# Ledger of designs, part 48: VH-VL binders against p39998r288to527

Target 1, 240 residues: p39998r288to527
Amino acid sequence: VQLLEMESITSEFFSINSAGLLENFAVNASFFLKQKLGGRARLRLQNSNPEPLVVILASDSNRSGAKALALGRHLCQTGHIRVITLFTCSQNELQDSMVKKQTDIYKKCGGKIVNSVSSLESAMETLNSPVEIVIDAMQGYDCTLSDLAGTSEVIESRIKSMISWCNKQRGSTKVWSLDIPNGFDAGSGMPDIFFSDRIEATGIICSGWPLIAINNLIANLPSLEDAVLIDIGIPQGAYS
Below, E stands for the ipSAE of ESMFold2; O stands for the ipSAE of OpenDDE; V2 stands for 0.75 times the mean of E and O plus 0.25 times the DockQ between their complexes.

## First folded at step 20 (VH-VL; framework fv_canakinumab)

Design d4 (at its last look DockQ between E and O 0.93; V2 from the best seeds 0.84)
Fold by OpenDDE, look of step 20:
Structure d4 (fold): chain C 240 residues (1-240), chain A 119 residues (1-119), chain B 107 residues (1-107)
Amino acid sequence: as target 1 above (240 residues)
Amino acid sequence: QVQLVESGGGVVQPGRSLRLSCAASGFTFSRYGMNWVRQAPGKGLEWVAIIWYDGSEKYYADSVKGRFTISRDNSKNTLYLQMNGLRAEDTAVYYCARDSYYGFAFDIWGQGTLVTVSS
Amino acid sequence: EIVLTQSPDFQSVTPKEKVTITCRASQSIDEYLHWYQQKPDQSPKLLIKYASKSFSGVPSRFSGSGSGTDFTLTINSLEAEDAAAYYCHQSDVFPYTFGPGTKVDIK
């Protein structure tokens, strides 16, 4: 909520719109994750090993989803990284215009989309690339998991499957949540009392996340190892 | 444990052919580029060939290009080196070497198999 | 092809001494330079990858530095078991090439 306000101020008073901020996030976050994937030592053409696989779990209806798709675009556009995205709904049922836009660009840049956890597993087998990073972008700071799940039993079941799949990815796979791990309240950082399933995130990527939420996540999410604040270009004046 | 085991070496006459094998175990073979590196007796290391994890690309040293063929069977976890038109200068211990996880460096080596080409 | 040279060709040192081996490339290879150790009658072993990153299990006395064309392998306080040949290797451009090697003996 605080981030939304800051973005609004940034747009209104500084003429930096949400699309600009989103792109800034995607660029800078992609640099960060590329380093986590081995940096230039690994991420170059003519590597005899398979490219690393990044899986994105995205909402179709919030800013987190759009941000994740933009991030995915920047990750896969050079061909050094393989990216697969799974939405909380069918790709034919995307609701948000920004998510749709980012999805189109993402696809044009070589990003892949699957429509189910089963399809994802099949794709993983076919690609024969190690899944090293899962980007959790189902919830974000502008909605709750219960809000998403409450829209349909089918969607709820799908989200639960996605969470289950993600949490099964252990060992060499790291889970980076955008803004907030699914199953936690974005404002407080406390577990969501209305939804029992939670992403076992190992890292958080945020762009101005409240400190109180971070502290509570550290206390309530044992799997959490890292957190990074991405500079998205919000002017200092927007904070005053 | 991660292991590479070469086989197929021996004594052959010039002009003859020999096929080397490298059996991999302890890791997902299909996710690693594989190399052959040879070492003549009392000499240094010489890179021979590389094959992509999926066999999609192959590269050779000039000294063996046109004569040697690198291949792999991921279902058998085995790397091969078909050596045709063998020459005396091909005499060496041939090592199978795996690319590191990030690629480019060779992090696992076999014990090598000796190929001797003599009349 | 990229030619790698090493210096010295041979070095005889007493235990606990510092050993420095240099590898030079005929052209820039960024950080795609790796170091291997080969003991007599053994297979080569990876020591340093990407110029300065120690491979797993390698003693801390081994270190690598450099970028571009000039690289250095350092053994801080040589141990008796470090008697071996050391090779640099470039993987920036095909064909991959090795340096001629440096033999380190113990006095």
Scores: ipSAE 0.885, ipTM 0.945, lowest interface PAE 0.4, mean pLDDT 94
Fold by ESMFold2, look of step 20:
Structure d4 (fold): chain C 240 residues (1-240), chain A 119 residues (1-119), chain B 107 residues (1-107)
Amino acid sequence: as target 1 above (240 residues)
Amino acid sequence: QVQLVESGGGVVQPGRSLRLSCAASGFTFSRYGMNWVRQAPGKGLEWVAIIWYDGSEKYYADSVKGRFTISRDNSKNTLYLQMNGLRAEDTAVYYCARDSYYGFAFDIWGQGTLVTVSS
Amino acid sequence: EIVLTQSPDFQSVTPKEKVTITCRASQSIDEYLHWYQQKPDQSPKLLIKYASKSFSGVPSRFSGSGSGTDFTLTINSLEAEDAAAYYCHQSDVFPYTFGPGTKVDIK
């Protein structure tokens, strides 16, 4: 009963503060990731090494895609981090109004978008920057990967190639999934039994609430090294 | 095995030129800024020059500006120092040094090559 | 040009005792101060980066502190192999500069 009441109160606060909660997430998550990239010791003018590269894998969804692009623009707007985004659909096919808005701002802040894994690989070669972070934002806490993939064979094939690319980077690259790692059920934390391809995430960035299924994720995601809860400004009164 | 190896040192007369080379191995050379640091016999360390990972920017100590040129060939994993108009005060061991992963500190050094400028 | 000074120039220290070396910058360099060790006839090696961050493989007896203009390298229990010259280095402003060095010897 406490959960049902909190859902109603939280939904009302989310409606009033939805743009604010998105921005709080982006600011706080970008700060966290900047520290993982070396912080101000590294991220400053006159560094003779290449700027770090962050790759965002995002869906056309208000909860994951919009958060990912807002995060991306905060990462790249200082001019010390390179960010490339690859969507699960072509960027010309984006439908969600918030994703489109955040994408427009992201591009104006210096963020780059590519339309295929092959274009991503070409861009990586040209930049000669190591990919240090991949942000997995293809799946949200209210949507499974199978839901996204089931829309067409083209989208399914694209998602599989993005997962394959991401998992090839694993070893020297840290992969941070937003909320739920790609390929896992958000409620149970068990592998998605209807879609076999999975991101081998090394970390999880949780928005506002801890991921309930963390123990099952630990058991079924051997690559997982870390999880962090990002404060998005949910009113503490919603807990009391 | 990460390694830097300098070469090209020797004895030269004042006013002459030398070219130093630094061969890099065991790491992705084209992703690191590179430095030259020298040490006169019995003296301390003196920073000489830096070059960006892609060669796009270069900076020099005032004592060598206009006479020394730092360069790199990323296809050969080699750093160079062209030293023109050599003077007695340029006599030193010259070290090749790599910027650390986050930059600004020198985490890998070569063994050095001795340059002696003597009439 | 930022001038770094080190104190002391020399010190002879009984094994197992604490060694403190200071580096002072002529203007603030925030935390862009690094420490190197150079043993006789060897290349320098990095000990401490960004004032206080130990480099990989450096014994725990070495530590660094400070920010702005005043920096300290500490060897908490001197070992025989620590006899060396120690240099501070600033990388905040070009030209980069080194301190003059501190020679540490075993009594």
Scores: ipSAE 0.727, ipTM 0.901, lowest interface PAE 0.9, mean pLDDT 86
ESMFold2 (binder alone), look of step 20: mean pLDDT 94; pTM 0.954

Design d5 (at its last look DockQ between E and O 0.90; V2 from the best seeds 0.81)
Fold by ESMFold2, look of step 20:
Formats: structure tokens, C-alpha cells, sequence
Structure d5 (fold): chain C 240 residues (1-240), chain A 119 residues (1-119), chain B 107 residues (1-107)
């Protein structure tokens, strides 16, 4: 709630558009994640090991999906990180204009999109790359998983299968949720009572503003190891 | 848990061939680049060859190019070195070595297998 | 192709004293320089990767520094078990090469 309000206020008050804030997020978050993947020591030409694989789970939402695809674009742009995205809906059903724009650029930069968990698993087998990071961008501050599913049992089942797949990725795979972990209430940090499935996130990437309910998230998300705040360039006057 | 075990060393005549094997266990072999490194008795280490995790690329030291072939069988978790046209200067302990998780360094080594080339 | 030289060839050191080993590359290899320890009749073991990053389980008395062409391995407060040969290795350019080694012994 507070992060959604701050983005809108910043854009209107200081004449800063949402695309600029999105780009600042993507640049800074990609740098952070590249360091988590080994940085320049690993991410270079002539490495005899496979490139790391990052999987993005995204919704058709400006507050989560657009940020995730912009981030994915920056990760795969150098050619040393493989990125695959799976949306909560079919990609031909995307409606948000910013998600569509970022998805188009993402694909042109070498990012891949699959349309099912089954296709994701097939692509993983073909690449034979270790899945090092899953980016959870299914839920935003402006809507719940129930809102995304609506009355569609197909979409609800798809979201549940994506959560199940993600939680099965054990070992050294790290799961980073953007802003609010999947299956939690943004305001309280408590589990969402209207959608029982939730991502077992190991980290949270916050955009510009600390997550208000971090203590409740720590208490109710035992997998959580880390939380980071990514600077998106909000002017100091917006914090007043 | 993580282990590399070389085999196939022995005494051979100059000009003959020998094949070394390196059995890997305790890690996902198909996700790591692999190397051979040798050490002549009383001498230092010499890098011999590298092969990519999927076998797609291979590189060799100049001293062995055209005579040695590195290969791998990911279904058997085994690295190989085919050594043809052996010479006295190939006498050495041969180690297999795994690239580290981020690559480029050799983080796991086998115990080595001795190859002696003499008449 | 890329020649690594090490200095000194041999060093006999009293326990608890500092040991410094240098490795010099014939051209810049950035930080793709690694250090290995080899005890008598044993296989090599990785100590330092990427010039300065300690490998897991390596005692804190071992450290590495340098970039480009000049690199240093330091053993602060030498222990008896550290008597070994030490090799630098470059992985910047094929063919990979090792330095000739530095033997460290206890007085």
C-alpha cells in the first residue's frame, strides 16, 4: 500500500514518469543480482561451466510484472545469464501496456518466455543450466493472488502449479520476491487468508521504500534469509 | 562426498597409446568443466586439457595437441584422456580436476595416476 | 603463451614467521590467478581463487593480493603443517599455465 502510493506521488509531484522509476529499479536490481550470481569472476566469456539460469514468475501487473521483465532484460542483456519467464496468464492474454512493452524489449534482448510449468521444465532440461534464482513477481501491492485469478479456475490452478514448482526448487536455489512475497498481505505481512498457497521466499527485493511489515514476514516466512532496498531515485521531498 | 578417482595409468613403451579414466561422484558431473593436469616426477604442475560441461569445447596444451584427446561421458560420470604417440616426456602423475562452481579455478582434484613411458 | 614466474624458488622459515610468495605474469591476466598448496606425495589443493578470495575451509593465515601482472600469496604466522610447494595458476588465456612453484620448508 505505501509503496504504490509513493510511486504515484513521486511521478506527479516531481514530474518523474513511471518508466524512469522502472528503469532505475531494473538497473540497480540487476547489478545486485549479478553480484549474487558471482559477478565478473563468473559472468564472462570462456567459462567451461553452464551459465546460471534465472526464472521469473510474473503477473500482468504494472507494479510487479513490468518491473520483473525490465529486470530480466538487464540480466540477460550481456549474454552470461539465461532468463526464462512464466506468466500467471498466457502471454497472448497480457493486457497491461507497460507489461507488454517490457516483454517485447525483454524478448529482443534474448529473454525467453514459456507458457506452462511443463514447458518451463522442458526448457530447463534442454539448457542444462542450474536454476540459481527464481524471481517471484506474481503479487503486487495493488492486488492479491485472488484478484489475479478472478473467477477463472484455470488461472487459479496455473498460479498454484507455479507456486508448487517454485517451492520444489530446493538446494542452493534462492527465491527473491519483488516487494511483497507471494501469498502475503502487503499491509500486515501476515499470510493471505483468501489464497492458501504461498511462495517460500528466501529474499525480498524492495523498491524504494522499506517493507512496513517486515517483522511479521520474518515471523511467518521461516525461509526468509535477506531483504534489500533498491534505490529507484525517489527525491527526498517525496518522503516528507 | 565429492570425489574424483583416476585410473588407467601404467608402464608403456614409447609410441604406444594409453587411456585414462576419471570417475566422478558426489556432484552433478554434467554441470562442471573438467581438466587434466600432469606432474613429471620431481617437477611442477602442467595443465594438459579442458573440456566444457557439455563436451562442446576442448582446449589442449601445445605439448599434447594432436596426440591427446579429452572426452567425457556424462551418463557414466566419467572423464577420459586418450593418449597416443606417447613419449618419455609424457611420464607424469596425471590428475583430473574440476572447475569451481564459478569456474576457472580447480577446486577438486583426484589422487592422480602414474604414467611411465620407457623402453 | 603466458609465462608465470615465482619468487623465491625455495624458502626455509621459522614457525610463526610471515611467508611471502610472489607470482609475476608475462602479460596482464586481470585477477584470474589462483594459488594451490601441494604437500609431499599429495595432490594439489586450492587455497586462493581470483587473486584474493579464500577457498572454503582455508585457514585465515593464508591471503592473496594483486591484479594485472603482480600477485602475492601471504602466510601470516607459518605453521609446521604449511611446509609444502605453492603454485600460481592463470586461467585468463588458453593454454592455462602454472608457475614453477615455491617450496616452503620449516627450519
Amino acid sequence: as target 1 above (240 residues)
Amino acid sequence: QVQLVESGGGVVQPGRSLRLSCAASGFTFSRYGMNWVRQAPGKGLEWVAIIWYDGSEKYYADSVKGRFTISRDNSKNTLYLQMNGLRAEDTAVYYCARDSYYGFAFDIWGQGTLVTVSS
Amino acid sequence: EIVLTQSPDFQSVTPKEKVTITCRASQSIDDYLHWYQQKPDQSPKLLIKYASKSFSGVPSRFSGSGSGTDFTLTINSLEAEDAAAYYCHQSDTFPYTFGPGTKVDIK
Scores: ipSAE 0.688, ipTM 0.890, lowest interface PAE 0.9, mean pLDDT 86
Fold by OpenDDE, look of step 20:
Structure d5 (fold): chain C 240 residues (1-240), chain A 119 residues (1-119), chain B 107 residues (1-107)
Amino acid sequence: as target 1 above (240 residues)
Amino acid sequence: QVQLVESGGGVVQPGRSLRLSCAASGFTFSRYGMNWVRQAPGKGLEWVAIIWYDGSEKYYADSVKGRFTISRDNSKNTLYLQMNGLRAEDTAVYYCARDSYYGFAFDIWGQGTLVTVSS
Amino acid sequence: EIVLTQSPDFQSVTPKEKVTITCRASQSIDDYLHWYQQKPDQSPKLLIKYASKSFSGVPSRFSGSGSGTDFTLTINSLEAEDAAAYYCHQSDTFPYTFGPGTKVDIK
């Protein structure tokens, strides 16, 4: 919520709109994750090993989803990283215009989309790439898991399946949540009392996160081991 | 336990052919590029060939290009080196070597198999 | 092809001494230089990858440095078990190539 306000101020007074901030986030976050994937040593042409696989779990209707798709685009555009995205709904039922736009660009850059966890598993088998990072972008700052799940039983079931799949990815796979891990309240960092399932995130990528939320996540999410603040270009004057 | 075991070495006459095998175990073979590296008696290491994890690309040293063929069967976890037109200078211990997880370095080596080419 | 040279060819040292081996490339290979140890009648073992990253299980006395064309393998305090041949290897450009090797003996 605080981030949204800052973005509003940034747009109104500094003429830096949400699209610009989103792109800045995607670029800088992609640099960060590329380093986590092995950096220049691994992410190079003529590597005889398979490219690493990044899986994105995205909402179709919030800013986190759009950010994740932009991030995915930057990750896969060079061909060094394979990216698969699974939405909380069918790709034919995307609601948000920005998510649609980012989805189109993402696809043009070589990103893949699947429509179910079963399809994801099939794709993973076909690609024969190790899943090293899952990007959790289902919730974010502007909606709750309950909001998403409350739309229909089908959507709720999908979300639960996605969370279950993600949490099964242990060991060499790291889970990075955008803004907030799914199943937690973005403002307080406390577990969502209206939804029992939660992403067991190992890291958090954010562009402006309340300190209270971070502390509470540390206290209530034992799997959390890392957090990074991404510079998205909010002017200092916006904080004044 | 990650392991590579070479086989197929022996004594052959010049001009003859020999096929080496490397059996992999303890890891997902299909996710690693594989290499052959040879070492002549009392000499240093010489890279021979590499094959991509899925067999899509192959590269050879100039000294063996046109004569040797690297291949793999991921269903059998086995790497091969078909050696045709063998020469005396091909005499060496042949090692199977796996690319490291990030690639490019060879982190696992077999014990090698000796190939002797003599008349 | 990229030619790697090593110096010295041979070194005889007493235990606890510092050993330095140099590898030079005919052209820049960034950090795609790796070091291997080969003991008599054994297969090579990876020591250092990407110029300066120690491979798992390698004793801390081994270290690597350098970038571009000049690289160094250092054994801070030589142990008797370190008697071996050491090879540098470039994987920047095909064909991959090895240095001629440096033999380290214990006095």
Scores: ipSAE 0.877, ipTM 0.941, lowest interface PAE 0.4, mean pLDDT 94
ESMFold2 (binder alone), look of step 20: mean pLDDT 94; pTM 0.957

